# VH-VL binders against Exodeoxyribonuclease I (sbcB), part 29

Target 1, 149 residues: Exodeoxyribonuclease I (sbcB), of Buchnera aphidicola subsp. Schizaphis graminum (q8k923r203to351)
Amino acid sequence: PKLFDFFFKYRKKNELCRLIDIEKFTPIIYVSSYFGALRQNMSCILPLSWDLHNKNILISIDLFKDIDKLIVFCKTVSISNISIKDLFDLGIVLVYLNRCPILAPIKVIRKEDTNRLNFKKYFYYKKINLVKKNYFLIDLVKNVLLKKN
Key: E = the ipSAE of ESMFold2; O = the ipSAE of OpenDDE; V2 = 0.75 times the mean of E and O plus 0.25 times the DockQ between their complexes.

## First folded at step 18 (VH-VL; framework fv_olinvacimab)

Design d5 (from c6 with heavy chain S100G, light chain G23R N25D D52E; at its last look DockQ between E and O 0.61; V2 from the best seeds 0.00; counts 0 for: pae E 2.8 > 2)
Fold by ESMFold2, look of step 18:
Structure d5 (fold): chain C 149 residues (1-149), chain A 118 residues (1-118), chain B 107 residues (1-107)
Amino acid sequence: as target 1 above (149 residues)
Amino acid sequence: QMQLVQSGAEVKKPGASVKLSCKASGYTFTEYYMHWVRQAPGQRLEWMGEIRAGYGLTDYNEKFKSRVTITVDKSASTAYMELSSLRSEDTAVYYCARGGYHLYFDYWGQGTLVTVSS
Amino acid sequence: NFMLTQPPSVSVSPGKTARITCRGDNIGEKYVHWYQQRPGQAPVLVMYDDSERPSGIPERFSGSNSGNTATLTISGVEAGDEADYYCQVWDDSSDWVFGTGTKVTVL
């Protein structure tokens, strides 16, 4: 909603970092025109790691993508043959914290509204569990992005 | 009409392996997960593992992980479950069930009785 | 690991209402699904996402989920409702968890 966007528009990096808990695999809402108007310019993302080169970049996964495809791709294709475009096409998203992104905790979406907004918890918790069980993915993505500065 | 048809009952000795099949029809097999769930006589249902049929990505209940292998033949729309090192405690009815990200089992096969006896 | 408990049995007269409970810690924050299993048969999904009926399940089946208790309610109970009923959730630590089961007897 517009109030939701207003609430988070003026937050600084240090305040945004408090929403991010990589170790606990905490998903967050990311509002961005990157996702397009058909998706209401938002998605649920899972923070994976900070970029090794630029500490303002939060490497994340778009949980509305088919995570199975990403996992299988990374298992079967050699690291030297994986491009950053491949990763973006399969759901890797970069969030630039120095650009004041609009982030919110998942809890702002009430359970009773989740059907209407397509944010049922099991849609993304199953996918988060897939990432946990395929932890190699996180290191692979970090290394591919390291080559690009 | 959606249907999951499982292979017939089996009798095995302890230490043997069994491989069960589950043939799907009436839906796009590769778009869903296939799960295997067992039920020992008089006991509750117990999830064993899953496979994303289109990609072959598997996940297993830790209790069975060392002994269970789930596979698919996409061209035959058929899932398989192999359980090795059978024990008498593995005597149960084994079901295949369709799932997805919705995290419930909307269609079930008829079940396959596996009896492990010396 | 996450546990779901159900009463072992519920007896109900024809035409009356059966209530089958499923208890788990903070189960109201999860999505609860229910299966009916007649003797010698495979389970059949009768309720999903707490209160949604699959196609072909009569309106006399309803569900609720709050706090530590989910409930499957069968009003106007018929002889054909006699079966075992299992609740189920997905849990991020225990994966697919089934309840202990409740035998509904119509007498």
Scores: ipSAE 0.422, ipTM 0.784, lowest interface PAE 2.8, mean pLDDT 87
Fold by OpenDDE, look of step 18:
Structure d5 (fold): chain C 149 residues (1-149), chain A 118 residues (1-118), chain B 107 residues (1-107)
Amino acid sequence: as target 1 above (149 residues)
Amino acid sequence: QMQLVQSGAEVKKPGASVKLSCKASGYTFTEYYMHWVRQAPGQRLEWMGEIRAGYGLTDYNEKFKSRVTITVDKSASTAYMELSSLRSEDTAVYYCARGGYHLYFDYWGQGTLVTVSS
Amino acid sequence: NFMLTQPPSVSVSPGKTARITCRGDNIGEKYVHWYQQRPGQAPVLVMYDDSERPSGIPERFSGSNSGNTATLTISGVEAGDEADYYCQVWDDSSDWVFGTGTKVTVL
């Protein structure tokens, strides 16, 4: 119950923006039916960038996905052949701030709650480091989204 | 049954190179990471590096980065670790260990003793 | 440079409880894993994610982690529990870090 109280507190755009720190690669919890009931409608996402045309759209990575697969895909496939669907299938997630998404800092998820919430044990921060080491990914994703819209 | 089988003991001179192998079985080799960890006599375990077997992506301990190379042969489900410019202090038992996006190493090879002496 | 410190040795009588500590700055914010290494053998995972037991590990083994200390507890110690025990964490800057190791001797 306390967890949900926190979620509701940060539904306004001005409060949501406080949770988002792209420069520091701060992961956040995102509650959405997009992730399905098996994942408790929740994921840990990494904000990457704001959309170039719409400042209310946050481009993120679902940290439950295989980041290595995404990286390799983006390294091997020509940008002209990358579809938006490809990116979404590989873990790119768009968060619409103007739709009052449910976001929370990761600290709201205690270790003891991991099993209860059916969270798998992933290298969240290791994956983040992988993204940092492959920073080209961010620009590539931005460009693909730009060209396909 | 998950199993990691490593190559046999090695004796090397200082300055030489050694390449160890770790053959995996019982799981999808390409879906996991393979780590290399060594242990000098009477010392603690020391992480050397990792490779994502499916993609060949590597990460190394900064201490060994200039001398260690980790590779895989996916067709043989085998990981390799090559350590160059060997020194006496490289004398140790070298282990391969399976990892993943989980934070621990759940299966280990039996270890390979590498002795570096003049 | 993240470091994990363990007591070098722990002695325990059969049937008693052994507690092995692993100290690190704010280690409670990390997931700690434990490995058992019997003489002349490879390490074996005996605890992961602070308190989770792998399949085949008896319930005598338990783990906890808070503050600056993680603890592996072995109740009803048996002769077969005599081994070196290593804690481990993943660190953002140091990658995988192992503890200094603790030799558990069954008296």
Scores: ipSAE 0.361, ipTM 0.815, lowest interface PAE 1.4, mean pLDDT 91
ESMFold2 (binder alone), look of step 18: mean pLDDT 93; pTM 0.940

Design d6 (from c6 with light chain G23R N25D D49Q D95E; at its last look DockQ between E and O 0.47; V2 from the best seeds 0.00; counts 0 for: loop humanness VL .298 < .304, pae O 9.6 > 2)
Fold by ESMFold2, look of step 18:
Structure d6 (fold): chain C 149 residues (1-149), chain A 118 residues (1-118), chain B 107 residues (1-107)
Amino acid sequence: as target 1 above (149 residues)
Amino acid sequence: QMQLVQSGAEVKKPGASVKLSCKASGYTFTEYYMHWVRQAPGQRLEWMGEIRAGYGLTDYNEKFKSRVTITVDKSASTAYMELSSLRSEDTAVYYCARGSYHLYFDYWGQGTLVTVSS
Amino acid sequence: NFMLTQPPSVSVSPGKTARITCRGDNIGEKYVHWYQQRPGQAPVLVMYQDSDRPSGIPERFSGSNSGNTATLTISGVEAGDEADYYCQVWDDSSEWVFGTGTKVTVL
C-alpha cells in the first residue's frame, strides 16, 4: 500500500529528481523488467552520475551485483577494450527519467519484506563504501558511454 | 566444519618483515573477505586490512597502509599478511577473521604471536 | 574517528546478571556486534546486529542498543563466562571500530 501510493505520486522527472542524491550516495529502489522475473523485476541501485550529454539519463549501479568484480574488471582491462555490454553485465544500469521510471526510497518497502529483500541499509554499506573508495569508476563509465553514444 | 588455521609464532628484530598465513577450510574461500586484526598485550583489537579472496581486491587501515600487504593463494585457500619495517610496538597477536557484507567477523583463526625484540 | 568506550571491568557473582555497556555517539543508529575473548584464546562472536545470537550461544546472552549506549546482558552468569568482552561497529569514516574492552570477573 505505501509502495503503490508512492508510485502514483512520483511519476514525473521533477518529482523523481528529489529521490536522487548522488553526493550523499543515497541508494534507491528501481522497478524494471530489465532485472528479470527471478529478481522480482526490482533492485536497489546507487545513482552515480548524470550522462554527459543527456540529463534525462541517470547512470547507476545495481547493488545486487558483485561490485568487487566490476571494480577489478575496470582496474585490469584497458579502457579501450571495455565495451558497454561489459559494463551492463557487471551492474551498470541506465535510468531514463523522461520515460517515467518506477523509483522509490528504500523506506517504502513494507516491514515484512525488508528482511526477505535485503533492503536494510547496512547490507549495502560495504558496497557503497567500495564505490566511494574506487571513484575512478564513475569517470571510466561516463567516458565509455560517451565513446559509444 | 569451518576452520581458520594460522602459521606459528614469530620472533623478529626491528626493521625486519614478517609474513603470516591463514588457511581456510569448510567454506567457499573465494566468496568471502579475509580480514587481519591484531591485539597488542593488554590492548583492544585493531583492524589492519582486508582482501576479497575471490578477486584480490584489498583495503587497508591508513595506519598500516605503507607497511602492510595482504594477498591470497586461491588454490590453497590461504590468505597472507606481510608487515614490513617492524617496530617493537608491532609486538602483538595477529588474527585472521572471516567477513562478508554483514560487517562483523563470524570466524577467527587461533592467532599468531609476533614478538619484535632486539 | 568513531570511538567506543566500555567500563574496564565488571564483577558478578555466579547466577547473577552481568551488564556490559558500550558507549558511542549515536551508537543506537548503528548495529553493534559483541565478541567474547577467554584468556589466551581468539575472540568468539556472541552477539551480532544488536540482539541476534549466533548458533551455539545460550539464550542467557542478550543485547540491546539505543541512544548512546549498547548493552550485552549475561543472565545466570557461570564461571565459564569469565572473559574479556568487546563491542564492535562498522562506521563510514573509521570502518571496523572495537570498544575498549570489559573484563568480566565471576567471584
Scores: ipSAE 0.325, ipTM 0.760, lowest interface PAE 3.7, mean pLDDT 86
Fold by OpenDDE, look of step 18:
Structure d6 (fold): chain C 149 residues (1-149), chain A 118 residues (1-118), chain B 107 residues (1-107)
Amino acid sequence: as target 1 above (149 residues)
Amino acid sequence: QMQLVQSGAEVKKPGASVKLSCKASGYTFTEYYMHWVRQAPGQRLEWMGEIRAGYGLTDYNEKFKSRVTITVDKSASTAYMELSSLRSEDTAVYYCARGSYHLYFDYWGQGTLVTVSS
Amino acid sequence: NFMLTQPPSVSVSPGKTARITCRGDNIGEKYVHWYQQRPGQAPVLVMYQDSDRPSGIPERFSGSNSGNTATLTISGVEAGDEADYYCQVWDDSSEWVFGTGTKVTVL
């Protein structure tokens, strides 16, 4: 209940934007049916970049996904052969800010809810470091999405 | 149940290479990282590098990057660490240790002593 | 080149409390793990993610981390606790860093 109350405070686009810090690689909680009931309709996502054509689209990574697979895939497959579906399957997520998505800072996850939500904060931050180490991923994803638009 | 069993002690001359093995059992080998850590006599633990066993992805301590190679044989659930251009300073006990993705090392091998002497 | 500094030694009487510090710049922003290494043995994980205790590790062991200092606390010290203890962090430079190590001696 408290978690969802917090979500509603950030329904406005301006408030949502305050949660998003691409430069600092700040992860955020994203509640969406996209992630399915098994994951309790939520994930921790890492904002990567704004879409080049639409400033309301936030390109992110689902930190629940295997980041190693994504990195290997992007290193071994020619960019010309990478589809948007490939990226989505590997954990890329588009968040549409104009649709009033449910976002929250990671701090809203209480320790007591960690097990229930299968939320492993430590693990997510380590994945973030992996993304930082492989910064090319951000540009590659942006370019793939750009080519398809 | 889970075990990491390392190869036996090695004695090498300076300039030679050594390849150590670490056989894993009791868990799904390809789902974890394998780290190599060494410890010179009376010195602190020193991380050498890691490999994601399932993908062969490696990362090395910059100190050793030019001389160390970490590999795996998935079929044998075995990780390897090869250190070239050995020096006397490389005399140490070398450990393999299991980890999840950049997580703590929860299981360790028994260690392998490598002695480098002329 | 991130550094973790530990006191070289800590002496404690049986039944008393030993505190092992691990200092590093803004270490409180990192997760710290701790390993125990008895003489002639391989290291054993005794604390992870600052304060989480692995199965089999007594409740006498606890951990904290804030500011520039992480601390492993061993209450009710026993003879078997005599060992070298190492803190560990993942550095932003993409490498694991161990502390200088602390030898705990039970008097």
Scores: ipSAE 0.011, ipTM 0.628, lowest interface PAE 9.6, mean pLDDT 88
ESMFold2 (binder alone), look of step 18: mean pLDDT 92; pTM 0.936

## First folded at step 19 (VH-VL; framework fv_olinvacimab)

Design e1 (from d3 with light chain Y96H; at its last look DockQ between E and O 0.71; V2 from the best seeds 0.00; counts 0 for: pae E 2.6 > 2, grease 19.3 > 18.9)
Fold by ESMFold2, look of step 19:
Parts: C-alpha cells; structure tokens; sequence
Structure e1 (fold): chain C 149 residues (1-149), chain A 118 residues (1-118), chain B 107 residues (1-107)
C-alpha cells in the first residue's frame, strides 16, 4: 500500500512537476488504463520534453517498449513519412498533467514487487542510455507532434 | 539446446581484415543482443561491441569503433564481427556472447583464435 | 572511465572458502556479475546482480556488493573451482567493463 498512499498525495500539476526531471533523465511510474490490464495499467516512463503549444502535455517514452525498434525506425524512415500513430505504437506516450495523472517515483515500488509488477529497475539503465545516445529522437518526436498544429 | 557456435581460427597479416561468425540456436535470435568480447593472451576480457539482432542497432567500444563492424543475418540466426587494419596487438581469442537489457552475458561461444603475425 | 581491479591470485585449500574481491569506485551503486573461465575454455556466468546464481551454479557460490568492493565467495572449494574469475559491470560512460581477473588456485 505505499504505492497506493503516495498516489493520492500528489494530484495537482505543481506537485506532479516536482517528480519530473527531464534534464537528468529521471524515469517515473505512470498508472493509466492506457497501458491495459495485462500490464497492470502501469508503466515506467521517461519524460522527454514538454509540448511547445500545450504546456500541460508531457511527451514521454514508455520504457517497457522496445526502445531499439523506435530508434531504428526514426533513423531509417523519412520524417515526412512518420505519423503520430507510428510514434504511439512504438512507445511515445503523452501525459496530460491537467487531467490528474497518477505519477510516482520509482522508489515507491517495493523490491519484492519489481518482478511481479514488471518494474525491473536494471532494465531501465540500458534503455535510458539508448535515449541519451540517440538524442535526435527528442527533436524528431517534437517536430512530428508539431505538424498537428 | 541453446548454443553459440563460432567460426574457425584465423591467421592474418598486419593490415588485413578478419570477419568472424557466430551462429545461434535454441532461442529467439532477434529478441537479444549479440556481443563480441576478446581476450588477448594473458589479459582480461575486453568488450568490443554489440548488436540488437532484431533491429541491427549497434554500439561499439570507442577503442575499436573506427575498425569494428558488427552485423547479423536474421534468417540464418548468425552474427558477424569484422575487424579491419589488424595489428599484432589484435592477436586474441574472440568470443560472441548473448546479452539483453539485463546487462550480463549469459551464454558464450567457444571462442575463435585470431593470430596476427608477419 | 570506470575501472575494476581484482587481486591477481588467490590460493585456497580444498574444503575452505575462497573470497575474490572486485574493487571499483562506488561499485556498490552498480550491479556486479561474475564469470568463471577454466583454462582454454569460454567464460561461464556464475553470479549476476551481485548475489543471484544462474541455474546450475551450486549454492556454495555466493556474492555481495557494497561500498567500493564486490566479493564472490566460494565455500567448500573443490579442485574443479580452479579457474580465472572476472567481475563485470555495465557503466553508462564505459559500457561493459571487466575486472583484471583473479586466478584461484586450489592447493
């Protein structure tokens, strides 16, 4: 129940923004039906950028997805042929902070629960490093999303 | 049964290139990384680079980045490592090893001796 | 970049305990993996994530990691444990790093 108690403590945008550190590549837990019941309606996401037009939108990447696949897709497909749907299918997630999203730091997950909840912290290290080494991904995603102005 | 079978020993002259193979069986090749790790006589293991077999995404140790190329043939479940501009210091046993996001090497090939001599 | 140092050798009598250290700056903040390499053979994973045993590795192998030192412990040492042992970590700046290696001799 630590996870449960923490979620109810942080509901407002200004409180949630304290969990977000894009510059230090800080992953967070996001609880949403978006991920589906088979994934326990949860994932670990990496905040990438705030949307330029709607500052309530946090552009993130689902760290449970195959980050290698996203990187290769973005390197090999012309940006004019990349759709928003492609990015969502490959792991890009939008978090709307004005909709009271359920966010928590990873430390809230007990160690004994990490395997059962598929929150294996050591899997994130490689994936976060892949994002760092492929920083072009952040600008590409922002540009594809901006075309919907 | 899970296996990584490497190509046979090579003898090369300085300045040549070598291309080694590593055939995987007993697991879904495209879901894992294949790594190349070498060991010069009497020295420690040294990581050279990796490839995500399913997508071809590579990463290399900066020491070798200008001379090493890692590739795969997905239909043959085979990884390759090519090392160019060989020097006598490149004499070593070269291993392929399976990895993933878990960041350790759980299965190793038998090793391929590459000897570089004049 | 990140470096791992091991003693070059450790001698141990049969039935006694061998302790193989792996030193690195704040290595306790990383996950340490261990490999056994018998002469002329490929390395074999014997420990991962500091203290987890792969299937087929006997319980007399154990591991720990804190501060600047990780340790692989082999209790009840047998002649078949005579090998070179390497620690390994992944580091975001240095990628996969192996230790200097320790030859365990059973006397």
Amino acid sequence: as target 1 above (149 residues)
Amino acid sequence: QMQLVQSGAEVKKPGASVKLSCKASGYTFTEYYMHWVRQAPGQRLEWMGEIRAGYGLTDYNEKFKSRVTITVDKSASTAYMELSSLRSEDTAVYYCARGSYHLYFDYWGQGTLVTVSS
Amino acid sequence: NFMLTQPPSVSVSPGKTARITCRGDNIGEKYVHWYQQRPGQAPVLVMYYDSERPSGIPERFSGSNSGNTATLTISGVEAGDEADYYCQVWDSSSDHVFGTGTKVTVL
Scores: ipSAE 0.472, ipTM 0.818, lowest interface PAE 2.6, mean pLDDT 88
Fold by OpenDDE, look of step 19:
Structure e1 (fold): chain C 149 residues (1-149), chain A 118 residues (1-118), chain B 107 residues (1-107)
Amino acid sequence: as target 1 above (149 residues)
Amino acid sequence: QMQLVQSGAEVKKPGASVKLSCKASGYTFTEYYMHWVRQAPGQRLEWMGEIRAGYGLTDYNEKFKSRVTITVDKSASTAYMELSSLRSEDTAVYYCARGSYHLYFDYWGQGTLVTVSS
Amino acid sequence: NFMLTQPPSVSVSPGKTARITCRGDNIGEKYVHWYQQRPGQAPVLVMYYDSERPSGIPERFSGSNSGNTATLTISGVEAGDEADYYCQVWDSSSDHVFGTGTKVTVL
């Protein structure tokens, strides 16, 4: 119920932007059919950067995915050989702010709700820390997207 | 059943290095983290570092970063921990422990006593 | 540098209830895990995510966490419960942190 309240509160782009804090590595809830019914059409995503050509595109990472796998992939594969498909398969997500995406703060998920929703947010903190420690990942993803656009 | 079996006790002199092993069985070795945690006599548990077994990615406690190296042999389902420049204060029981993104340790080895004395 | 503080010892009579506290700054916002270590043995996970019991751990064991204090409660204490107990959390700045440990003595 609380989640739905936030859906209506943060409909406008300016309000959505208040939820996005790239510098502080603040995770947010993203509701989308992209994640499928098995995941209840939602995930916790970590905003990484704005797209260099389109200010309405937020480059994020799906914290449900294996971040270590992404890190290793980006360390071992030449940037020239990395496709956008590779990044998407490994958890990169593009959020289009001009399409009124459904976003909510992570705090809407209480500890007691994690099991019911199979939303193990405790996994996400470690993964966020991994991204921080491997900051090169952000620049690499930006560059790959830049070259492919 | 999951099991972690560690190498035997070690006696070292100050300044030497020690390399301990931890053989895993009963689960997919490459899907988990292997942690090393030590405990000096009468002291609390102290986390030393971790390795993602499948990828060899490591992270260390800042206190030990300059002296500790954690590795794995995936073919042998074995993790290793090497501690260099040993001091008397390094005398402790060293444990390997399985972890994941869940951030707790669900299975532990039996421990390996390392004694550092002149 | 995140720190966890436990009482050094707790004494309890058989059949009574033992409460082991783990204090940390705003620890209620973290997940706390607990380990039991009997003399001469390796630690054993007895509680995870504040209040979840691993398989094989008796219902006598329960956990809570709020504010600045997490608590492991052992009801109907038995002689076999005599051990050292450690709380543990993960912190973004300190990684894995263990408490100072509490020795539970069954009188």
Scores: ipSAE 0.726, ipTM 0.899, lowest interface PAE 0.7, mean pLDDT 93
ESMFold2 (binder alone), look of step 19: mean pLDDT 94; pTM 0.950

Design e2 (from d3 with heavy chain Y55H; at its last look DockQ between E and O 0.11; V2 from the best seeds 0.00; counts 0 for: pae O 5.9 > 2, placed apart)
Fold by OpenDDE, look of step 19:
Structure e2 (fold): chain C 149 residues (1-149), chain A 118 residues (1-118), chain B 107 residues (1-107)
Amino acid sequence: as target 1 above (149 residues)
Amino acid sequence: QMQLVQSGAEVKKPGASVKLSCKASGYTFTEYYMHWVRQAPGQRLEWMGEIRAGHGLTDYNEKFKSRVTITVDKSASTAYMELSSLRSEDTAVYYCARGSYHLYFDYWGQGTLVTVSS
Amino acid sequence: NFMLTQPPSVSVSPGKTARITCRGDNIGEKYVHWYQQRPGQAPVLVMYYDSERPSGIPERFSGSNSGNTATLTISGVEAGDEADYYCQVWDSSSDYVFGTGTKVTVL
């Protein structure tokens, strides 16, 4: 119930932007069929950057994915050989704010729902710290998307 | 159900090469990694290398990089591991194991014994 | 070169609790996974991401990880739990690393 109320309140782009804090590496909940029924159609994502061509596209990473795999891939494979599909397989997610995406702060997840949703905050923050330590990843992802779009 | 079925036992001479196979079923082969892990008698598990089945990208343990080659046949949902310049120390059970965007192995083959002796 | 160290053996009576440790420098900052290997069989994943159980693994199995030590705990040990257990991590310098292995014997 609280989750639905939140969705209605933050359905407009200007309100959604208030949830996004790239500089502070603030994770948010993203509800989408993209993640499938097995994941309850949701994930915790980390906003990384805005797309260079379209200000309505938020480049994020699915914190359910293994960030180490993404980092290793981006370090070992030439940027010219990296496809968008590769990035998506490794957890990069594009959120289109002009399509009224369902976003919410992580606090909307109740403690009693953490097991049901397999929501492990501790692991997500560990992954966020890993991204902070490998900031090059953000620029690389931006450049790959720039070249492939 | 996911299943990995490996080729049969091998007996080789020192200096020879061996190529093992691992046939996957029960899942989309190209969406996962395939790893090779070996275990010498009475020893710990040892990771040898991996391949992204869909892309053919590989990564090897530095210890084996000069002697190991991992490949896939996507049409047959089969992964291969070739180890050259065999030594007696290469005597071990060799496993294929499925990996993903996680850095662990969730399904394993039954193992293939490779014996290297004069 | 990152290394994982386990005790070579742990003996436990049926119904009691077995604790298998895996030590590594700052291992608490890594995700630790565990495998069970019964005699003559292939390894089986029994724990991933420190404390998550795969489907089919009983609740008797639990995991923790902090500081320099990860622990796999098996409560209410049964005869079928007799096996070798290996911890595993990924390290940027060493790739996939397995522990030395622990033989659990049910007395």
Scores: ipSAE 0.020, ipTM 0.649, lowest interface PAE 5.9, mean pLDDT 90
Fold by ESMFold2, look of step 19:
Structure e2 (fold): chain C 149 residues (1-149), chain A 118 residues (1-118), chain B 107 residues (1-107)
Amino acid sequence: as target 1 above (149 residues)
Amino acid sequence: QMQLVQSGAEVKKPGASVKLSCKASGYTFTEYYMHWVRQAPGQRLEWMGEIRAGHGLTDYNEKFKSRVTITVDKSASTAYMELSSLRSEDTAVYYCARGSYHLYFDYWGQGTLVTVSS
Amino acid sequence: NFMLTQPPSVSVSPGKTARITCRGDNIGEKYVHWYQQRPGQAPVLVMYYDSERPSGIPERFSGSNSGNTATLTISGVEAGDEADYYCQVWDSSSDYVFGTGTKVTVL
């Protein structure tokens, strides 16, 4: 089936939650103008956690970004000096499930079609493993997003 | 033209340390991983570890993690691998190799023979 | 630990086809890369992502991967193809894994 047809099937929060498996580090496709027209308004994201206070907010990482840079930044900069803007610039993405976001499983991008959509899904497997090996990042991001000074 | 040039052969006694170098040229050093891979006599290739040259993030094969340290000097476009507490079974040719998120090694250094004997 | 097994040797006559196998549990679910190592030299990448050739590798080299077996195929074998060949994968638990190696002899 066509990618666009799949996106319209899964619009309500309870349907979208079936695509999300944080425990298994399952990447998904997210279509949003946030990524810009040059990226066809889409990216592969890795869900990390639900927000501490608002369970409609799914905290994720844009797997297109340089995950090594995000990891090193979070290891070397004191949490009190990390801004929300820093995290967004480095690849943290918020998905608001109550706003009917367009999500799809990564399997809709076939191996032979990866270059056409400018997705290199096999590159993402190393990046996902980097997140697994640096699990502290998840709690750090949650706390920075909560902080108001 | 891309090139990885490694330091010369080493002869060491058991218990010593060795630090090997790998100088890169012909590409943007900081955009790639540098890997170290060894090959003992009559054995297959064995991955030891990696460093993301631009950011310094390292990862090591658990077998070597307690004895190996991989570093870079970005200004010299040079990667280093130090192996401590050498034993005779560490006798091997040690290669540096370039990689990235593509998960293969597209360029290799010429190799450095390290011989550990009394 | 993910393991890759190759036959120790393959003999082939000039002009014929050499097939070098690399066996691993469900290796068809992974991408396989291949290296040629001539005596006294560093490895050279000759195939990546199962079937993609790096620049400068002749079309005689091809690859496939399905089930539990990946194969590097060299058609029209020449004396210069005589070398050791290693397969390689990446695995999230075992990192970079190389095969046991296959010596190709051109009779």
Scores: ipSAE 0.423, ipTM 0.803, lowest interface PAE 3.0, mean pLDDT 87
ESMFold2 (binder alone), look of step 19: mean pLDDT 94; pTM 0.954

